VH-VL binders against Protein mesh. Designs and how they scored, part 7

Target 1, 209 residues: Protein mesh, of Bombyx mori (Silk moth) (h9jiq1r811to1019)
Amino acid sequence: GVAGIFGDPHIVTFDDLQYTFNGKGEYVLVRVDHSQLKLDVQGRFEQVPRNIHGAVNATHLTSVVAASNNSQTIEVRLRPQHAQWRYRLDVFANGKRVYFDRTALRVQYFPGVTVYQPMYVLNQSEIVVMFSSGAGLEVVENRGFMTARVYLPWTFMNQTRGLFGNWSLDVNDDFTRPDGTLASVDLNNFQSAHRDFAQHWQLTDREQR

## First folded at step 20 (VH-VL)

Design v5 (from u6 with heavy chain Y58I, light chain S31Y)
Fold by ESMFold2, last read:
Structure v5 (fold): chain C 209 residues (1-209), chain A 122 residues (1-122), chain B 106 residues (1-106)
Amino acid sequence: as target 1 above (209 residues)
Amino acid sequence: QLQLQESGPGLVKPSETLSLTCTVSGGSISSGDYYWSWIRQPPGKGLEWIGEIYYSGITYYNPSLKSRVTISVDTSKNQFSLKLSSVTAADTAVYYCARDSTHDSYYYFDYWGQGTLVTVSS
Amino acid sequence: EIVLTQSPATLSLSPGERATLSCRASQSVDYYLNWYQQKPGQAPRLLIYGASNRATGIPARFSGSGSGTDFTLTISSLEPEDFAVYYCQQWENWPTFGGGTKVEIK
């Protein structure tokens, strides 16, 4: 299955439920906590300037961090616009910055995870992360905005939690909070998704990592 | 054994285009292992990065010079070139070509040409 | 643009003395700072990359330190061949160079 964050920000869950999210801070996108299978993907959202066309209080994705099983932690971070000369995204493996800007560096191997830049991309505008668990993360920069997709094999079905839903093949339970309760979200009210559901998946400073 | 050598006119008139070529020997531009840079130094002053090119033709330029700079590569001749348009006296400098290299995620210029003085006069 | 400020502009010393050269960045460059040596009529030569790593063939008397915004190049005991101009250069963003420090014979 596939779930993702697009645009401003627009979320599509593993069950194809679509909703808009305007939260600021760090959130759980997808988490799996099974005895033989672990996954943690977190996203950071920051407020856009008011001079942008669109919602006055809009946010956008600026960083994604992921780990699976005993892998190294991979972070993909949006570079500030004034610093996007040759590198559109920064990539960190267990906190160490790594680069993919030439042929010999296109594919790099870390404990439990492979990170690569697709062929014909040299400016780090697209980064693919493949965990040995089978989980995948694709991050794309376009015109200063970050898009992220998480790809999961069938072995993760019915085991996911977070902003990307539970992959139950039923959209009606995708707004499940960390405590297991089901949120009542008004999809016609952009504030409802945050107030009634997403804020409960927000991480505190101690929970980030 | 890798060597970089700048070549081109040493005197350029104001408003004309400065044109230089760097010839690489003892190594291959088309290997894709390195970027290839132009860096200049006005007499008695510090260094200024002009820009660079990858063998595929992808370029990156110093924002202050970008409107006047073109860097190109000819892999068949193992050369890369600089064109700087609309020159003034402020463009008088020693021009170096250099190799952009990396180790352990750190980047640096490890090989440099001897440099060629280009004077913009009259 | 990241501006690198080197101090002092000129350092007058005798052979055998310790030289300490400073480079300050206008914003953090993490560890992505290099040092080059340049003698009159010659191209720069890479000395130190990544703040503290000696380039191939560079004598142990050259050492680099620092991170973030403040960096130091130290020459523990000056040799006659070390009297030259030294430049720092950052790679956090597109490359920029400091204005240089001239180390000259007192």
Scores: ipSAE 0.601, ipTM 0.833, lowest interface PAE 1.9, mean pLDDT 89
Fold by ESMFold2, fold request of step 21:
Structure v5 (fold): chain C 209 residues (1-209), chain A 122 residues (1-122), chain B 106 residues (1-106)
Amino acid sequence: as target 1 above (209 residues)
Amino acid sequence: QLQLQESGPGLVKPSETLSLTCTVSGGSISSGDYYWSWIRQPPGKGLEWIGEIYYSGITYYNPSLKSRVTISVDTSKNQFSLKLSSVTAADTAVYYCARDSTHDSYYYFDYWGQGTLVTVSS
Amino acid sequence: EIVLTQSPATLSLSPGERATLSCRASQSVDYYLNWYQQKPGQAPRLLIYGASNRATGIPARFSGSGSGTDFTLTISSLEPEDFAVYYCQQWENWPTFGGGTKVEIK
């Protein structure tokens, strides 16, 4: 299965439910906490800069951080366009910046996780993270915006929680809060997804990776 | 031992194109371990990075010079080259080639050519 | 563009004295700051990379410190060959160099 964040921002859950939210801060995208299977993927959202017409009531993804089982923690962070000299995205392994700007460095191995850049353009515009658990993360920069997809094998089915839903094959329970209660989200109301669901998945500094 | 050597005309007329070549010996550009840079220093002034090239042809340029700069590589000759178009007196400088190297995710210029003075004068 | 400002422009000292050279960046460069030495008629030579790491073959009297926007190069006891111009250079974005500090004999 696949779930992702696209555009400004548009979410597609593991059950193919689509919704938009405009939350700011750090959120759980997907979390699995099973006795033999762990996954934690978190996203940071920042307000889109003001344009000529004033404040914009929209956010965009600027960072994704992930770990699975006992892997190192991988963060992929968007560089602002004015700082995108050689690198479109920054990559950190347990907080240490790593680079993929040489052919020999395109694929790098860390405890429990492999990280690679699939293209020989070597500008870190696309980063793929592959955990030994079978979980995958793809992060793509395009025209200053970050897109992320999480790919999970069937062993994660019906065990996920967070903004990407619970992968139950039923869209009606994808808006499940951390406490297990079900949110009633009005998909025609731009504020409803955040107010009724997403804010409950928001993290404090202590809870972040 | 790795050595870099700049070569090219020392005098260029205004509005014309400055052309330099850096020859690398004691190492291989095609190994893909390094980027290869051009850096200049006007007489009595500080240093300015012009741009760099990877053996595959990937280039990056100083934004202030980008419209006038072309850097190219010839791996069969173990050389890389600089062309700077539409030169003025402000482009008079010592031109260095240098190796862009890395260790532990830190980057720096560890080998430099001896430099060649290019004067732009009518 | 990240601007690096070095101070002082000239440092007049005697052999055996301690030299302290400053480099300030217009925005944070984390630890991605290098120091180079240049003698008249020569190319620059790498001294310090990553704010504090001594390059191969550089004597222990050279040390670097700092992070973010404020960086220091220290020469603990000046020797005759240390009288030169010193440049800082950042790698957070495309490379830029400071204006230099000339260390000269008093």
Scores: ipSAE 0.571, ipTM 0.821, lowest interface PAE 2.1, mean pLDDT 89
Fold by ESMFold2, fold request of step 21:
Structure v5 (fold): chain C 209 residues (1-209), chain A 122 residues (1-122), chain B 106 residues (1-106)
Amino acid sequence: as target 1 above (209 residues)
Amino acid sequence: QLQLQESGPGLVKPSETLSLTCTVSGGSISSGDYYWSWIRQPPGKGLEWIGEIYYSGITYYNPSLKSRVTISVDTSKNQFSLKLSSVTAADTAVYYCARDSTHDSYYYFDYWGQGTLVTVSS
Amino acid sequence: EIVLTQSPATLSLSPGERATLSCRASQSVDYYLNWYQQKPGQAPRLLIYGASNRATGIPARFSGSGSGTDFTLTISSLEPEDFAVYYCQQWENWPTFGGGTKVEIK
């Protein structure tokens, strides 16, 4: 299955439920904590910069960090638009910045995870992360915004939690909070997704990767 | 044995185009291991990165010069070139070609040409 | 643009003395800061990369330190060939160079 976050944070869960939220800070996108299978994918959301029309009441994805089983932790971070020259995204492996700007560096191997950019890409605008667990992460920069997709094999079905839902094949339980309770989210009110559900998946400073 | 050597006219008239070529010997531009840069230094002043090119033809330029700069590569001759249009006296400088190299995710210019002075004067 | 400010502009010292050169960045460049030496009529020579790593063939009397915005190049005991101009250069974004520190005979 596939879940993702893109645009003016628009989320599509593993069960194909769609919603928007405007939270700031760090959130659990997907987490799996099974005896033989671990995954942790977290996203950072920041306020959209002020534009020529004044303050903007919206957030956008600026960083994604992921680890699976005993892999190294991979972070993909959006570079500020005015600081982009030949790198659109920064990539970190266990906190060390790595680059994919040359043929020999296009595919790099780290403990438990392979990271690469597509052959035709040289500016780090698209990064693919492949964990040995079978989990995948695709991060794409376009015109100053970041989108992310998480790809999971069927072995993760019914085991996920977080903003991307639980992959139960039933959209009605995708708004499950960390304590296991269901949130009542009004899909006609984008404020409801944050207020009633997403803020409960917000990470404290100690919990961030 | 790797050597970089700049060549081109040492005198250019105002408003014309400055053209330089860097010839790489003892190494290959087409290997895809390096970027190839132009850096200049006005007499008695500091250094300014102009831009660079990868063997595929992809270029990156200093934003302050971007509107006037073209860098190109000829892999069959193992050369890369600089064109700077609409020059003024402020473009008088020693022009260096340099290799953009990396080790352990650190980047630097490890090989430089000897430099060539280009004077903009009528 | 990341601006690198080097100080002092000129450092007048005698052979055998310790030279301490400063480079300050307008924003964090983490460890992505290099030092180059340039003698009159010559191209720059890479001394230090990644804040503290000596380039191949550089004598041990050259050392670099710092991170973020504040960086130092130290020459522990100046030799006659060390009287030159020194430039810092960052790679956090497109390359920019400091204005240089001239190390000259007192």
Scores: ipSAE 0.597, ipTM 0.833, lowest interface PAE 1.8, mean pLDDT 89
Fold by ESMFold2, last read:
Structure v5 (fold): chain C 209 residues (1-209), chain A 122 residues (1-122), chain B 106 residues (1-106)
Amino acid sequence: as target 1 above (209 residues)
Amino acid sequence: QLQLQESGPGLVKPSETLSLTCTVSGGSISSGDYYWSWIRQPPGKGLEWIGEIYYSGITYYNPSLKSRVTISVDTSKNQFSLKLSSVTAADTAVYYCARDSTHDSYYYFDYWGQGTLVTVSS
Amino acid sequence: EIVLTQSPATLSLSPGERATLSCRASQSVDYYLNWYQQKPGQAPRLLIYGASNRATGIPARFSGSGSGTDFTLTISSLEPEDFAVYYCQQWENWPTFGGGTKVEIK
C-alpha cells in the first residue's frame, strides 16, 4: 500500500481516505509498533509565507524523518527557496548530512536502509529511502513544495497508526486517535480535522526524532 | 598531473561579451567526479564565485551574475568556457578556473588555473 | 547570501610568531568552511577544508578550528613562505569568500 501528503497539506491514507488540515508542528504520519516489526515516520509542517494576495491560511510539509526496525534514521528536509542553489532537499543519516550530487554518489547504503536519487536528477529534488523492512519513502520537491509518499508491503496491513490511517481497507476507521477512539471529523472544515483528530498525533519536542 | 589553463582575450570593450576557455589536462572533465568552476578576483580585492558546470551540462550560477553568465562544456576538447555579457569596468578581474571536489561530504576547490587578467576598457 | 567577515585585515608579525586569523559568517555554515592561501601573482591554494582538516601536503603548523559562525586559522610558528593573504570560503550555500587577511612581515 501507499499513503501520502501533498500541497496544502492534503493527505491520502492507506485506505484512500482524503482530507486536509492546517496543522503546524510535528506529527506522526505512520507508526508500527509490533514485536517483530517497527516503523516510525514523522512529518514537520510549517506555515506558508504570506504572498502579494495576502495571508495564506495553510501549512506545508518541510521535513520527513523515518526509521524502521534497527535502521539508521533518515531525515529529508526542504531547503528554503533562497538556499536551493544546487540542492533542493537536504538528507541526513543519523544526523549527518549526505549528498547525492554526483554520479558515484547517487545510491548510498546505511545500516538497515538504502537512500538514492533517481537517475537524471542531480539537484536532490527527489529522494527515495528503502528500508530493509520493506518500507519505502519517496520525497519530492517541486517549486518549493515538498510531497512525500510512504510505501508499505502487505506485512504492515492492519498495523499502521497515525495521520495515514490504519490500513484496515475501511475508510470509516482511519480517524483513529492514539488511544484507539474514533474521531468525528467534518471533512469540509480544516479546523475539525486538526481539533478532533490530527492534534492527538502531534509530537512534543522530546518525542521528536 | 592535473592542470587547468585559462585562455581568451585580455581586453574587452564595455557592453561586449567576455569569453574565456579553461583547458583541462592530466584528467577528464567527463569522469563525473567533479564540477568545474569560474572564480574571479578584481585587482587588489577578494574572490567571487561566478558559477560552475557538471559534464552533463547542468549549471549553477552566482545569483548576482546569473542574468549575464553562461558556462558551457565541451567534453570532446576537455574544456569548459565562460561568457559574461554586457561587461563594464567593474568586471575587470583576474579570472580563474577551478575544480570543485569533495571528500567525506566536505566540498572545496583543490585545483586552480594560473588565472588570466581581463581588462574592460574603451 | 552568506557573508564572511575576516579579521584583522592585516596582521604584521615576525617569523617564528604565532598567527591567529578569524572568519565570522553571517549565519551558521556548520563545519562547511575552507581556508585558502594566496601569494602574489599566484592562484589560491587550499589549506584547510571542513573547518579543521589539513589538505594534502599542508604543513602541520597550519590548523583550523570552529563551527557555526566563528572560525579560526592558526599558524603556530610563521615561516618566511607563510607571508601571504588568507581567505575563508563557505559551502553551506553557493560559495562565498571572505575579504582576506594579509599576513605581512613586521
Scores: ipSAE 0.522, ipTM 0.806, lowest interface PAE 2.4, mean pLDDT 89

Design v5 (from u6 with heavy chain Y58I, light chain S31Y)
Fold by OpenDDE, last read:
Structure v5 (fold): chain C 209 residues (1-209), chain A 122 residues (1-122), chain B 106 residues (1-106)
Amino acid sequence: as target 1 above (209 residues)
Amino acid sequence: QLQLQESGPGLVKPSETLSLTCTVSGGSISSGDYYWSWIRQPPGKGLEWIGEIYYSGITYYNPSLKSRVTISVDTSKNQFSLKLSSVTAADTAVYYCARDSTHDSYYYFDYWGQGTLVTVSS
Amino acid sequence: EIVLTQSPATLSLSPGERATLSCRASQSVDYYLNWYQQKPGQAPRLLIYGASNRATGIPARFSGSGSGTDFTLTISSLEPEDFAVYYCQQWENWPTFGGGTKVEIK
């Protein structure tokens, strides 16, 4: 299964439910918390910078942090426009910045996770994170926007929670809150999605990676 | 020991193209471990990064010079070159080639050529 | 681009004295700031990388500090061979250099 956060931004759950998300702060994109299988993918959303026309009332994805089981924590961060040279994305492994632009560093192995820049990418605008658990994360920068996709094997089905929903092949349970209750969301009202569902997955200061 | 050496005409007429070559010895450009840069320094002034090239031919240029700059690499000769078109007196400078290295995720220029003065004059 | 401003432009000191050179960035460059030494007729030589790491072969009297926008190069006790021009250089974006500080003998 695959889920993702795109553009302005839109979320596509593992069950292919689409809804608009415009929250600010750190949120749980995917969480699996079982004794034998763990996954934690978090996203940071920041205010879109003002442009020549003034302030923009929107947020965008600027960072993704992920870990699975006992893997090293990987963070992929959008570089500010003023810092985009050679690298569109920054990658942190256990808090340390790492680069993937040189031949010997294109693929790097960390405990429980492999991170690499695809061969067709030249400016670190795409990073792929593959966890030993089978979970995968793909982060892409395009025209100043950051996109993230999470790929999961079937072993994760019925176990996922967060903004990417419960992967169960049933969209009706995608808006499951952290307490296990099901939110009633009006898909035509992005405020409803945030108020009734998404805000409950916002990370507190203590929980933020 | 790695050595870089700039070569090319020391005098270029206005509107013409400045052409320089950096010959690398004691190491291979094709190793894929480094970027290779051109940096210039006008007389009595500071340093300006012109651009860089990777062994694969990937280039990055200073935005202020991008429209006039072409950097190329010849791995068979272990050389990389600079072309700067439409030169003016403002392009008069000592031109350095340098190696871009990294350690602990930090980048720096660790090896430099001795530099070659290029004067733009009619 | 990121502009690096070095101060002072000229620093007149005697051998044995402490030299303190400043480099200010127009915006944060984190720790991606290097220092180079350049003597007349020579190419720059790397002194410090990553704000505070001495390059190979660089004497201990050279030290770098700072982060973000404010950086300092310190020469604890000037040797005769230390009188030169010093440049800071950042890697947060495409490389840019400061205007340089000339350390000259008083």
Scores: ipSAE 0.807, ipTM 0.901, lowest interface PAE 0.8, mean pLDDT 95
Fold by OpenDDE, fold request of step 21:
Structure v5 (fold): chain C 209 residues (1-209), chain A 122 residues (1-122), chain B 106 residues (1-106)
Amino acid sequence: as target 1 above (209 residues)
Amino acid sequence: QLQLQESGPGLVKPSETLSLTCTVSGGSISSGDYYWSWIRQPPGKGLEWIGEIYYSGITYYNPSLKSRVTISVDTSKNQFSLKLSSVTAADTAVYYCARDSTHDSYYYFDYWGQGTLVTVSS
Amino acid sequence: EIVLTQSPATLSLSPGERATLSCRASQSVDYYLNWYQQKPGQAPRLLIYGASNRATGIPARFSGSGSGTDFTLTISSLEPEDFAVYYCQQWENWPTFGGGTKVEIK
């Protein structure tokens, strides 16, 4: 299954449900918490900077943090436009910055996870994260915006929670809150999606990776 | 042993284009392990990074010089070059080529050419 | 750009004395700061990388410390060959250098 967050900003769940999200702060994109299978992908959203037209009433994805089972924690962060020398994205493995732009460093192996820059990318604008659990994360910078996709094998079905929904082939259970209740969401109202569902997946300071 | 050597004219007229070449020996530019930089130092002043190139041809430039700078690489000759257009007296400096290396996710300039003085004068 | 300010501009000391050089960044550069030594008519030579790591072949009397915006290069006991200009350089963004500190003999 594949889920993702795109642009300014749009979420597609594992069951292909689409809705608008414009929350600010840190949120659980996808979480699996079982004794033998764990996955935690979090996203950070910040206010879109002012442009020549003035203030922009929207947020955008600026970082993604992910870990699976006992893997190292991988963070991919959007670099500010004025600081995109060589790299459009920063990558951190257990809090230490790592680079993928050199031939010998294009693919790097960490405990429980492989991280690499695709061969057609030269400026670290795309990073792929492959966990030993089979979960995959793809982060792309394009025209100043960060996109994130999560790829899951069948073993994760019916176990996922978070903004990316419960992967069950049933869109009716995608808006499951952390307490297990189902939110009633108006898909044409981003305020409804946030008020009734998304805000419940916002992380507190102690929960952030 | 790796060696870098700058070459080119030591005198350039105002408004003309400064052209330098760095010849690398004892190692291959095509190894893909390094970036290759140009750095300059006006007489009696500090150092200024001009720009860099990877063996693939991708370049990055100092924003203050970007509009005037072109760096190229010739892997067959194991050389990379600098062109700086529309020069003025302010471009008078010792020009160095250097190798950008990395260890434990830290970058540094570990090998330098001896430098070549380029004077802009009519 | 990230501006690096070195102090003092000139440091007059005698052989055997301790030298302490400062480098301050206009914004955080984490640990991505290097130190170079330059003697007249020569190219800079790498001393310290990543704020505190000595480059290959660099004597133990050279040490670097600091993080974020404040960094220090220390020469525990100056040797005659240590009198030179020292530059800090950051790699958090496109490379920039400090204005340099000249260590001269008193």
Scores: ipSAE 0.803, ipTM 0.901, lowest interface PAE 0.8, mean pLDDT 95
Fold by OpenDDE, last read:
Structure v5 (fold): chain C 209 residues (1-209), chain A 122 residues (1-122), chain B 106 residues (1-106)
Amino acid sequence: as target 1 above (209 residues)
Amino acid sequence: QLQLQESGPGLVKPSETLSLTCTVSGGSISSGDYYWSWIRQPPGKGLEWIGEIYYSGITYYNPSLKSRVTISVDTSKNQFSLKLSSVTAADTAVYYCARDSTHDSYYYFDYWGQGTLVTVSS
Amino acid sequence: EIVLTQSPATLSLSPGERATLSCRASQSVDYYLNWYQQKPGQAPRLLIYGASNRATGIPARFSGSGSGTDFTLTISSLEPEDFAVYYCQQWENWPTFGGGTKVEIK
C-alpha cells in the first residue's frame, strides 16, 4: 500500500482517500504500534514563506522523521532555498547529517534501515529510505516543495494509524483518531478534516522525535 | 602525494575571458570521492569561493559569479578548468584550485595549488 | 550568503602568549565551520574542521570550539611560525570565508 502527502498539502491515504490538510506543526503521518511491528513516520508542516506578492496563507511539508522497530531514526529535511547550492534535502541519521552525493555514499546502510539517493538524482532532491521491516519512505523536493510517500507491505494492513489512515481497504475507517474513535469528516471542508481528525494527530513537544 | 597546479595567462585584458587550468597529480579526479573547487583572493583581501565541479561534470557556482563562470573537467587529462568572462580590474586576484574533502560528514579544503596571479589590465 | 565576521582584525602578541580568535556567522552553521592558516605567498592550510577537529599534522596547541553562530580558534602558546592570517570558513551553505585575523608579532 502507498500513501502520500503532496502539494499545499494534499493527503492520499493508504486506501486512496484524498483530503486537504493545512495544519502547522508536527503530525503523525503513519504509526504502527504492535509488539512485533513498529513504524513511526512524522511530518513537520510550516507556513509557506512570503513571496513577491506577500504573505501566503498555506503550509508545506518541511521535514519527515521515520523509524521502524529498532532502526535508526532517519530525518529528511527541506533545505532553505538560499542554502540549496549542492543539496536540496538534508538527511539525518540519529541526528547526524549525512550526505549521499558522492559515488561511494550514494547508498548507505544503518542499523535496520538503508538510505540512498537514486542514480538519476545528483543534488539530493530525492531520498529513499528502506526499513528492514519492509516499510519504505520516499522524499522528493521539487521547485521548493517537499513530498513524501510511504510504502508498506501487506503485513502492515489493519495496523496503521495517523493522517495516512488505517490501511484496511475500507475508506470508512481512515479517519480514526488516536483514541480509536472514528471522526466524521466533511471532505468538502478542509476545516472539518483538521478540527475533527487531523488536529488529534498533532504531536506535542514531548512527543516529537 | 596529491598535488594541484594552476596554469594559464597571468595577464588578461578587460572584457576578455580569464582561463585557467588545474592539473592534478598523485590522485585521480575520477575517483568520485571529491569535489574540485576554484577559489580566488584579491591582493591584500580575503578568500572567495568561485565554484566547484564533480568528476561527473556537475557544477555549482557562487551566485555572485554564476553568470560569468564556467568550470569544466577533463578526466582523461586529470584536469579541471575555470573560465571567467567579461573580466574587470575587480577580478584581479590570486586564483587557487583546491580539493574538497570530507570526513565524518564535514567538508573542507585539504589540498590547494600554489595559486596563480591573474592581473586584469589593458 | 552566510557572512562570517572575524575579530579582531589584527592581533598583536608575543611568542608564548595565548591567542584567541573569534568568528561569528550571520546565521547558524551548526558545526560546519573550518579554520585555515595562511602565510604570505602561500595557499591557506587547513587547521580545524567541523568546529573542533584538528586536521592531520596540526599541533595540539591549535584548538577550535563553538557551534551555531559563535566560534573560537585558540592557540595556547604562540610559536614563531604561528604568526600569519587566519580565516574561518563555513560549509552550511556554499563556502564562504571570514575576513581574516592577522596574528602579528608585538
Scores: ipSAE 0.783, ipTM 0.896, lowest interface PAE 0.9, mean pLDDT 95
Fold by ESMFold2, fold request of step 21:
Structure v5 (fold): chain C 209 residues (1-209), chain A 122 residues (1-122), chain B 106 residues (1-106)
Amino acid sequence: as target 1 above (209 residues)
Amino acid sequence: QLQLQESGPGLVKPSETLSLTCTVSGGSISSGDYYWSWIRQPPGKGLEWIGEIYYSGITYYNPSLKSRVTISVDTSKNQFSLKLSSVTAADTAVYYCARDSTHDSYYYFDYWGQGTLVTVSS
Amino acid sequence: EIVLTQSPATLSLSPGERATLSCRASQSVDYYLNWYQQKPGQAPRLLIYGASNRATGIPARFSGSGSGTDFTLTISSLEPEDFAVYYCQQWENWPTFGGGTKVEIK
């Protein structure tokens, strides 16, 4: 299965439910906490400057942080356009910045995780993260926007929680809050998705990576 | 062992194109281990990075010079070159080529050419 | 553009004295700061990379410190061959250099 975040924050869950939200801060995208299988993928959303008509504040994805089982934690962070030269994205492995800007550095192994830049890409605008657990993360920068996809094998089915849903093969329960209650969300209202569902997946300081 | 050597005309007229070549010996541009830079120093002043090239041909330039700069590489000759168009007296400087190297995720210029003075004068 | 400001512009010192050179960045460059030495008529020579790591073959009297915006190069006891101009250089973004500190014999 595949779930992702695109564009203005447009989310596609593991059950193919699509919705948009404009939350600011750090959120759980997908979390698995099984006794023998762990995954934690978190996203940071920042407010886009300049107000738009109708008083709506837009946000965009600026960082994704992921770890699985006992892997090193990988962060992929968007560089602002004015700070880009060789690097569209920054990549950190357990907090140490790492680079993929040379042929010998294109594929790098860290405990529990392999990170690489696809063969055609030379400016760190696309980064692929492959965990030994079978979980995968793809992060792409395009025109200053960050897109992320999470790929999970069947071993994760029915075990996910967070903004990417629970992968039950039923879209009707994808808006499940951390306490297990089901949110009633108006899919045409970004405020409803945040107010009724997404804000409950926002991280406290202790839960941030 | 590794040596970088700049070559090209030492005198260029205003509005013309400054053209320099760096020849690398004792190492290979095509290995893909390094970026290759041009850096200049006006007489009695500090250093200014002009730009760089990777063996694949990808380039990055100082934004203040980008509209006038072209850097190219010829891996078969183990050379990389600088063209700076529409020069003025402000472009008078010693021009260095340099190797951009890495160790443990740190980056620096470890080998430099001897430098060549280019004077822009009518 | 990240501007590096070096101070002082000139240090007039005698052999055996301690030299302390400062480099201040206009915004944080984390630890991505290098130091180079340049003698008249010569190309720059790498001394310190990553704020505090000595390059291969650099004597122990050279040391670097700092992070973020404030960096220091220290020469613990000046030798005759150390009288030169010293430049800092950052690579948090595209490379820029400081204006230099000239260390000259008193």
Scores: ipSAE 0.508, ipTM 0.792, lowest interface PAE 2.7, mean pLDDT 88

